VHH binders against Probable endonuclease 4 (nfo). Designs and how they scored, part 13

Target 1, 285 residues: Probable endonuclease 4 (nfo), of Persephonella marina (c0qri1)
Amino acid sequence: MVKIGAHVSSSKSLDLVFDRGREIGADTIQFFLSSPRSWHWKERSDEEKELFIQKRRETGISPVIAHSSYLFNLASSDPVLRKKSINGVIRELKLCEELKIDYYVIHAGKSKGLKESEAVKNIIDSVKEIFSKVKLKHTFFLYETLAGQKGEIGKTTDELAQLMEPFKKENTGVCVDTCHIYSAGYKINDEEGFYSYRSELSKKIGLENVKVIHCNDSKTPFNSKRDRHEHIGEGSIGYKGFEFFLNDEYFRRLPFILETPKTADWDIKNMERLRRLIRTAPVAQ
Short names: E, the ipSAE of ESMFold2; O, the ipSAE of OpenDDE; V2, 0.75 times the mean of E and O plus 0.25 times the DockQ between their complexes.

## First folded at step 5 (VHH)

Design d38 (from c01 with D30S D56S K97T; framework vhh_7zox_3)
Fold by ESMFold2-Fast, scan of step 5:
Structure d38 (fold): chain B 285 residues (1-285), chain A 123 residues (1-123)
Amino acid sequence: as target 1 above (285 residues)
Amino acid sequence: DVQLVESGGGLVQPGGSLRLSCVASGFTFSDYYMGWVRQAPGKGLEWVSDISSGGSTGYADSVKGRFAISRDNAKNTLYLQMNRLKPEDTAVYYCATEPYYDSSGYLEYFDYAGQGTQVTVSS
């Protein structure tokens, strides 16, 4: 069975993500551990952490994915911002380990006037410090593919390969976002473009290092360099792009997470749309 | 510990006004984004309005021009002035710390919220 799910609210209490996931029929879920626009951190009680583990088991929802705060910039030339970002990531990863969260997805950083090579170096140095402070025994640290908006590091497979190279002994990998790669200039809704991109991932990163697929259609055209998510089939990617990922020999074994607009019953509708694109049933358990 | 206590809800006719208050304690109120979120019967949590530590405000399209958020840092109190109320505004209103919402206005996160205060707009 292909695992399909969505980003769900973690408001009020973290264990509620399983109730919310179950309500929409999700196999797998993603959520924030803290406000993605604030530096304040909510300490979680032992009772809440225990309930999180219990509800995960009871619902069978797996794998479980945390998305980092959007405030972090591991590339920052501002030492205050970089230190805050490093400490924030360490704090989030420690909670991921405690809760046995399978994947942690992060936007690597923005150059903000730095040379690209300097931004990459700063990210690598930041991640080295992070892994010196927190040992990942369960959670995988995943760089997300980015749309190529101003200064974004992680918009090309080459950039991601550079970020991953020093950390082959760590639990690291990549989260591929369909809207982002389409906007960055990978034509994944064309058969030739899909297989070209898959080949590039295999050659430069290794397919085994791709761990999560974010399923987002795009409000904006191919190579727009804009991060604007749309409902499955309603955007510029269309159904064909998602069909390629869902039926791929490797990618079909990964969790597929919707980050599409949340109004009304759209997560249920978008998950149903994705399920209808599966051409070959997975091998029975 | 963090405490948020809402008040000011009630029954009002369409076109009427209410002023909600939220008294905060247990944290440095002036440092936090504060907001109002609501839950209509049978619906999920919806972002209504927020205000930064510096006083910058945001509003959901459904309430823009009718509601006004404000804060009194000396009293650790958040307010929501609600004008020209509609039946569609009927909900439990919660005071929340650090609310975050997506581009469609769906509430994805907040740290703490109070027990809420019921607002019923009916003739």
Scores: ipSAE 0.509, ipTM 0.784, lowest interface PAE 2.3, mean pLDDT 92

Design d41 (from c01 with D30S D56S E98D P99S; framework vhh_7zox_3)
Fold by ESMFold2-Fast, scan of step 5:
Structure d41 (fold): chain B 285 residues (1-285), chain A 123 residues (1-123)
Amino acid sequence: as target 1 above (285 residues)
Amino acid sequence: DVQLVESGGGLVQPGGSLRLSCVASGFTFSDYYMGWVRQAPGKGLEWVSDISSGGSTGYADSVKGRFAISRDNAKNTLYLQMNRLKPEDTAVYYCAKDSYYDSSGYLEYFDYAGQGTQVTVSS
């Protein structure tokens, strides 16, 4: 069955992500390990960790995905910020391994006036240090495709290929975000554009290294370079883009995570919208 | 410093109307999606409406056909026209700036002012 879910709140206790996922009917979930806008880190009790593992089993929600803090910049030329970012990622990955979280999604970094090649080198050096301190036995470290906002590294398949090249022996991969790639200039909402992008991923990254699909429509037009998420079918991507991913022989096997605008019912509505686009309607409930 | 100052709330009878305003400062208003979120007593935050820099709008199902969001980029001001108000619309309404550099679609990623404006729909 195609696994569809959403980003859910991890406030108060990490085990509650499963209750929240179950409440909206999610097959798979994504969450933050700590506040994404704070450097504050909360140590988790053994009881909370045990309850997380127990509820994962009881709900059957899988895979589970952690998203990194938005404060990290692995490309930073500021050695203080880069070191804080490296240490923050190490801390998050250690918890991912402990909790058997399947995927860890990160925005690689921002150049902040550096040459793009120097920013890429800084990210690679940062990730080398991270992997020297955390052995990933279970969790995959995933670079997310970015929209191409000012200084963002990871906006092209070529940049992602460069970031992954040194880490072929590690658990690394890519998270594809539909809003981001559409805004970055990949026309995934028409047949030619979708298969062109798929071919580029296959040639430069390897399809097997794409592990997660973020399903977000776009409030802004194609090639806008804007990261503005919209409800499924209500943005400029429209239903066709999602239909291509959901029915693709490879991508259909990946978790599909909504990061669409949050309201009382919208995750339920957007998941239903995605399920209606599946042409080979697998038996699900 | 980002500042969002809401006004226009009050007490109104069911079926009545109110127009909320939000004056923004400390950022380039025309570059951002703006929205309204609300919190009813004892409930969590609920997204109400948003509007793009170019004027494209979105609405929660609970308010479609009754509320209209608009903006005046020259005045750095966001509006919410609320018509045919129901007791269920009783809440504190917050003006919200969408984040440019993160998952801007999440309700919890809207930057909003702590004060808000109280709307009470009661007879």
Scores: ipSAE 0.011, ipTM 0.201, lowest interface PAE 8.9, mean pLDDT 86

Design d42 (from c01 with S103E E108D; framework vhh_7zox_3)
Fold by ESMFold2-Fast, scan of step 5:
Structure d42 (fold): chain B 285 residues (1-285), chain A 123 residues (1-123)
Amino acid sequence: as target 1 above (285 residues)
Amino acid sequence: DVQLVESGGGLVQPGGSLRLSCVASGFTFDDYYMGWVRQAPGKGLEWVSDISSGGDTGYADSVKGRFAISRDNAKNTLYLQMNRLKPEDTAVYYCAKEPYYDESGYLDYFDYAGQGTQVTVSS
């Protein structure tokens, strides 16, 4: 059975993500561990952590995914921002390990005037420091595919391969976002484009290293380099792109997470739209 | 320990006004985003408004032009001035520490809320 879910609010208490996931009928969920626009960190009580573990078991919602703060820039040449980013990621990963969170999704960084090669080197050095201070025994650290907005590192499969190369023996991988890759120039909504991209992932990073699919349609056209999420089937990707991922022999085994607009029960509607694209039996090949 | 104590709710007729207050203690109030979130009967938590440590404000589309958020850092107090109240504004209003909403207006995070104050708009 394909696991479909959504990014849900972690407001007030982390354990409430399971109640919120259950309310929308999610199989799997994603959430923030802290405010993604604030450097302040909240220590969680033992009671909250115990409730998180208990409710995970009671709801059966799995896998569970944390998204990093948007403030982090592991590529930064500013030593203050880089140190804050490294320390922030370490704090988030320690909580992920403690709560048995399966995947941690991060935007690798922005060049901010650096050469792309220097930004990549800075990210690798930052991640080396992070893994020297946090041993990931359960959680996988996932670089997210990015749309190609100015300075973004992680917008091509080649960049992701470079970021992952030093960490093949660690719990690392990739989160593929359908809106981002479409906007970055991968035509995943036709058969040729989908299989070309799948082949590129397989050859350059290893298909087994793709761990999460973010399901977002795009408000903007193919190769726009813009990160604007739309409801499933209402954007430029359309149903075909999602149908390819949901019915692929490998990708169908991964969690599918909506980060689409939340207005008026749209998570329920978009999950149902995705479920209707799943074939109940494979066609003979 | 962190405490947020709301006051100023009550029963008011449509078109009326109320001013909510929230007194904060147990943290450095000035350093944090503060906001108001609400829960209508049978509904989930909804973001209403927020204010940065520097005073920059945000509002949900449903309240924009009618509500005004403000803060008094010397008194560790957050305010919500509510004007031209409608029956659909009926909810428990919570003062929230470090709220975050996404571009769709969905309330994605806050780390603490008070006990809330009931606002009922009825004729």
Scores: ipSAE 0.727, ipTM 0.881, lowest interface PAE 1.3, mean pLDDT 93

Design d43 (from c01 with D30S D56S Y109W; framework vhh_7zox_3)
Fold by ESMFold2-Fast, scan of step 5:
Structure d43 (fold): chain B 285 residues (1-285), chain A 123 residues (1-123)
Amino acid sequence: as target 1 above (285 residues)
Amino acid sequence: DVQLVESGGGLVQPGGSLRLSCVASGFTFSDYYMGWVRQAPGKGLEWVSDISSGGSTGYADSVKGRFAISRDNAKNTLYLQMNRLKPEDTAVYYCAKEPYYDSSGYLEWFDYAGQGTQVTVSS
């Protein structure tokens, strides 16, 4: 069965992500470990950590995914921001290992006036420092595909391949976001575009290194370079793009996470929409 | 222990005004983003406004030009001045520590929220 879930709030206590996931009928969940826009880190109590482990087992919700703070910029030429980003990632990854979180998703960084090659080098150097200070025995460190907004590093498969090359011996991989790749210029909502992109991932990164699919429709058109998420089937991607991923022989084995708008019962509706796109093998003939 | 206590809600006629207050304790108020989020009947939590420690502000399109967020770091207090209120502004309003919003303007994360204060705009 394809595992479908959503980004859920970790407000108040981390263990509540399982209650929130269960409430919406999620098979798998994603959440923030701390505020995504504050540098202040909240230490979690031993009681909270134990409840997290207990509720994970009781609900059977798996895999579980942490999303990094949006404040981190591993490409930064500002030594203060770069150091804060590196230390923040180290802290988040240590908690991921402690809680046996399966995947950690991060936006690699923004160039902010640097040449792209220099930004890529800075990210690689930052990640080398991170892995020198934290050993990932369980958690996979995943670069997310980005929409191509100004200065974003990680918007092309070639950029992601460059970021991953030095870390083939580490637990690293890629999180593919459907809205981001569509906005970046991959036409995943037609058959030729989908298989072209799949082939590019296979050749440049290796399909086995794609670990998570973020399922977001796009409010903006193909190749817009804008990151604006929409409900499944109501955006410019439409149902066909999601149908390709959900029924692919490899991608269907990955967790599918919704980061669609949170108004009303939309996570439940969007999960139902995705489930209706899954094809069952014929029972007759 | 983090505490956020909202006040100032009530019943008001369309076109009227209300001023919400939120008194914070248990943390260094001046160091954190603070904001207002609301939940209308039958809806999820919607971003209304936020303010940085330095006073930089953001507003949802639905309230721009009508609402003004402010903070008094010496008093550990967050404010929301609501002018030209509409029936659509009817909601429970929550003071939130470190709110974060998705690209669509809907609340994705917060560290802590208060008990809320009811705002009803009707004749």
Scores: ipSAE 0.014, ipTM 0.442, lowest interface PAE 7.0, mean pLDDT 89

Design d45 (from c01 with D30S S104E Y112H; framework vhh_7zox_3)
Fold by ESMFold2-Fast, scan of step 5:
Structure d45 (fold): chain B 285 residues (1-285), chain A 123 residues (1-123)
Amino acid sequence: as target 1 above (285 residues)
Amino acid sequence: DVQLVESGGGLVQPGGSLRLSCVASGFTFSDYYMGWVRQAPGKGLEWVSDISSGGDTGYADSVKGRFAISRDNAKNTLYLQMNRLKPEDTAVYYCAKEPYYDSEGYLEYFDHAGQGTQVTVSS
C-alpha cells in the first residue's frame, strides 16, 4: 500500500506526533524536532524517547521523517552562522539516531551573495564535518529539491548530484518536493515532463537515492521559482502530476508527505484525494 | 470546538505599549504550538511571533527586541507584550493555533485563528 501522511506538530512532547498522525489517519509522518525558528534546544528526557519508540510500534506509523530547522544555512560565508548550523544539524541527527527516525530532510543552503560553486563547496565541507561527528546507522540524510528562489542551492538535479557525490558511502539521498520541482522548471504534470524528470533523476542521482516525496500542489505557475504550497488538485500542478508519482513502480514505494495548508480537516481531505488517484487492479483478499 | 478570544488591542501613540491576551478553549492548550499573526490594512497576513509547548520562541525581524510572547498553560492564555510601538505595527492581531511556515519562513497557514483584536498606532 502507498504510505501517505502529513507534517504534524511536535509541540509539548515528540511522542505526541504519533497520536496526531493517528488522529488524521496518516500512514507516515513528518515533524520538526524543535521550533524551526528558534536556536534554543531542549534536551529530551529518556522517558520521552522511550515513549516515542513505544508509540511508533503501537501505532504502526512508519517511516517517520524529521525536517531540519529553517535557521540552518550550511552554505553560509558567515563563519558564526555556518558553525551554528553545523552544530545544530549534528544535534538534530544525533536525536534522529536515538529515536530511529528514518529520514532527515534538509534544505542544503542559500548562497547569500556567494558564487554557486562556492556555496556548493561550503555545503560539502559542512556535511563532511557533520558526518565526521555523527555516524548514521539508521537515519538517511536527505537533500530536498528546492524551488529556485534567490540563492537556493539544490534547485536542479545537477546541483543535488554534486552535493551527493562525496557521500556515496554514507546514508544520503534526496527528498523530492512536487511544488518545488514544478516551480523550478520540471513539468511533472504532463506525461512527457514527468518521464523526462524521472529519467534525469535516474541518470544523475539514481532512483534508489530518492527516499521521500513531499506532495504539495503549487499556488504559483510552472517555472515561477516560488515556494507556495496549495491543496492537492487546487493548484497549478493539478491531479495529473500526483497521479504519475503515486502510480510509478518506484516512487509508489516511498512515503508521500503533505505539507499543504492546515485549515479544518484538509490533511484528511488531501490524503483522500491522493488515495483516489492510485490505480489498483482487482486483487484477492 | 476550538475557541480563541483575543483582547487588549486599542489606540496607542507611537512609542507606547499594549499587552494582548488570547484565551483558548476546546483543546489541550499546553500541547500546541501557538502564535500571533497580524494583517495590516490592505496587506496580507504576516507572522509576528510564536511559542512552542516547550517554551521555544520565535519573532519576526520587524518586532524582535520590542515584542515578547509568553503563555500561561494553567490559564490557557497566550500573551503578546508589545513595546515601543510604531505606526507600521497598526494591524488586526490574531491568536493562531498551530501556525505553519513554508521553507522560506513565511506563514503558510494555521489550524485555527480567533476573531482578532485591532491595534492602531497613531498620534
Scores: ipSAE 0.027, ipTM 0.458, lowest interface PAE 6.6, mean pLDDT 88

Design d46 (from c01 with D30S D56S S103E F110M; framework vhh_7zox_3; at its last look DockQ between E and O 0.02; V2 from the best seeds 0.00; counts 0 for: pae O 9.7 > 2, placed apart)
Fold by ESMFold2, look of step 6:
Structure d46 (fold): chain B 285 residues (1-285), chain A 123 residues (1-123)
Amino acid sequence: as target 1 above (285 residues)
Amino acid sequence: DVQLVESGGGLVQPGGSLRLSCVASGFTFSDYYMGWVRQAPGKGLEWVSDISSGGSTGYADSVKGRFAISRDNAKNTLYLQMNRLKPEDTAVYYCAKEPYYDESGYLEYMDYAGQGTQVTVSS
């Protein structure tokens, strides 16, 4: 079955993400390990960690995905910000490993006035330092595709390939966000555009290194370079783009995570819309 | 250990006012974003207001212009002045450490919350 879920609240205690996922009927979940706007790290008790592991087992919700804080910038030329970002990622990854979280999704960085080539080098150096301090035995470190807002690194498959090249022997990969790539200039809502993108991923990154789909429609037009998520079918991508991903022989095996606004019961509605797009396999003889 | 102790709730008439207080301990209060979240009967946690360590404030649309958040870092105390109260404001109000929410007011993250204080707006 195709695993469909959403980003859920991790307020108060981490174990509650499983209760919240169950309440919306999610097969898979994503959440923050810390406040995405704060540098402060909350140490978690052994009791909280034990409850997390217990509820993961009891609910069977899988895969489990963590999203990094938005404050981290692994590309930064500011040594204080870069050191804080590296240390923040190390702390989050260590917790991921302890809790057996399957995927850790991060926005690689912003150039903030640097040349893009220098920003890429800074990110690679930062990730080398991170992996010198954290050995990933279970968790995969995933670069997220980005919309191409000013200075973002990770908007093209070429950039992602560069970021991954030094780490081919490590637990690394990518998360593809449908809104981001559409805004970055990949026309995934038509057949030629989708298969062209798929081919580009396969050739430059290796399709097997794509581990998570962020499943979001777009409030803005194709190639806008803006990151504004919309409910499934109500944005510029429309149902067809999601249908391609959900029925692709490889992508359909990946977790699909909604990051749409949560007015009322929209997670439930959006998951239902996605499930209706899944074509059944032909009946065996 | 983090403690957040809310007070100042009660029964008020529509159009009335209340002032909520939250005394914090167990952390360096002045370093953190603080806020108020509420839970109405039959609803989930909803963001009401927040205030940064530097005093920058934010408000949910439903309370903007009626509520005023403030903090006294010397007293480790967070306040919510609630004016022109409506029956829709009836809820348990929680003091929150490091709240984070989406554009709809859905609370995506917070570190800790207090035990809460009941606010009831009724004739």
Scores: ipSAE 0.519, ipTM 0.798, lowest interface PAE 2.4, mean pLDDT 92
Fold by OpenDDE, look of step 6:
Structure d46 (fold): chain B 285 residues (1-285), chain A 123 residues (1-123)
Amino acid sequence: as target 1 above (285 residues)
Amino acid sequence: DVQLVESGGGLVQPGGSLRLSCVASGFTFSDYYMGWVRQAPGKGLEWVSDISSGGSTGYADSVKGRFAISRDNAKNTLYLQMNRLKPEDTAVYYCAKEPYYDESGYLEYMDYAGQGTQVTVSS
């Protein structure tokens, strides 16, 4: 029942994400709806959209996850950038709804000179505007945990709780990135640290609101505040950190998405490594 | 105070090699993630390579197979061996303490020191 997958390219045509998912044996997939480094928006043809829906049915790959553009900053003090970001998110979410994509994952933003409280306010205001213009019926809007790089909002459970508070009636949730939370200072690679973080999520966010796990090792040490993904078992987190998530009675129900370096056949190898860590019986709290 | 002093840059012909050095002071060098970034004329900062405290390395696609990063913790020194240099490698190269790279390829809020070292690749 544990679903393992990876981020795959959506280049050329969106429907190809299912072919690429199948090629690596993925149970679930994540992709960009457009270039994550360009403000250019590509309208998708009806034929492409229909083919997307068809291939999803044929492959059985589920859930399907979209990752937002890296250019978006909902916290920006620059009104032009903030507005562009809001509009970009709206366009992406509309496409997600149209394609019935299950989850939309976003980095909330960076303060870039603002106080954190001001950045949080800006993000909340931005999301209010977004939800005023797009109604989510199928897709969930997920804040991704962040590594704690300078200015990042979403690096703590407290920050995420603040972001989520005004939108409890909306389809919102959290995507947990193992590399990011490890870098942010959550010691998930030992048993005590893992259960401490799980408890914190339960208390502040609600476990039911965690919808996706980005499964990445870390190239940098614990609490580095850096975002450098590493292959599973090759980084400073190690296999134990992932074993805890994969065998937890709740987290094992979620999709695990690899965002590890895209070289050779490492997606297949990393998926295999994760699958070996799965036990038949979950660990209860 | 943190100090990073780069050296080793110069003018070379295409296909040539250079070895950059960065001497660090003011902090426990061995405990930190270190890296190289560069800025070409009229362009923003570009991530080139980095190395963790444990020796794990990363490279930009544009330099993979040509550049090699290393460190000597006993000497508080970071190195970048650059082989098969191309004109597009022309830039000021900076040593960075705790550089971070986002998946978009942009470098934000990075601390790097000094004047950097100029690398010019031209026939």
Scores: ipSAE 0.007, ipTM 0.338, lowest interface PAE 9.7, mean pLDDT 92
Fold by ESMFold2-Fast, scan of step 5:
Structure d46 (fold): chain B 285 residues (1-285), chain A 123 residues (1-123)
Amino acid sequence: as target 1 above (285 residues)
Amino acid sequence: DVQLVESGGGLVQPGGSLRLSCVASGFTFSDYYMGWVRQAPGKGLEWVSDISSGGSTGYADSVKGRFAISRDNAKNTLYLQMNRLKPEDTAVYYCAKEPYYDESGYLEYMDYAGQGTQVTVSS
């Protein structure tokens, strides 16, 4: 029942993400639509787009998730960077709609010396402009939880609730990253901390608005404010945190995506580790 | 209409050297990150090296100090000088347009790859 997968390479052609996902035994996949370090955009042929849709059906891999470029800063007070970021997101979302991509994950922005309230306002204004130019009929626009690194907006549930409030009638939601929330100060690896965080999500944003779980252990301690991903069970979170998410009555219905280190066969190993944490329901006799 | 054509591969003994070349056409070569990625037998694509439009270079830890990437924008050509080759360097080497890799060296994105050139390092 639980869908587990990983961030896979979108190198050469977007349709190849399905071949790569199938090779590692993924139920669900995430990938980049463009280089996350370049403003250059590769236009995709109609043939490539048709092949993407075809391979999705043939593999049964679903849902599919796109991660935004890391260059975007929707909070920026620099008009050139803000305009480039808005146009870049519009371009990525239009492709998401064409390809029937289910979720689009974005880091909301960085304050870069702005007051937090000003950064939040800039993000909201940027997203209003984006939705005025792209109608999302299929794709959900998801703010990702962030680790609390310098200037990051989206590190608390309160910040995410503020960003989402104007867009409740749009296809919007949240992607929860286990490494990020642990590093930001949510102790999800003990029972009290997990249920406290779940309750906070339910109260402040609505549990139904959480759409994707990024499964990353943390190389750094609780409340470190650092974004350093580790293999499942080998970091500071440990197996217990993942076990809580995988067996939760709501979260178990969401796609679980690994963004752990990729050396050797670690995606296969980490997916097996996650699957071993899933509990089977009692059987009626 | 993008084309990337690699050459310079072959069989070499451990400790030997090879120089790979990649001739690019169909785009403004000087505007893009270019790089080399490789695929060893039974493994996925691995980042080897990249070079920015401005000439800034990056290298995988496994090749740092042994390999040197360079570009000739007037000739639309990318090079990889490979020194002190090891059996572990055996792979098909691909010229890459706009490659991106994560902190572990996993290739997460690339516009185009060439047809590849085989490098075999045998003891």
Scores: ipSAE 0.738, ipTM 0.866, lowest interface PAE 1.2, mean pLDDT 92
ESMFold2 (binder alone), look of step 6: mean pLDDT 83; pTM 0.826

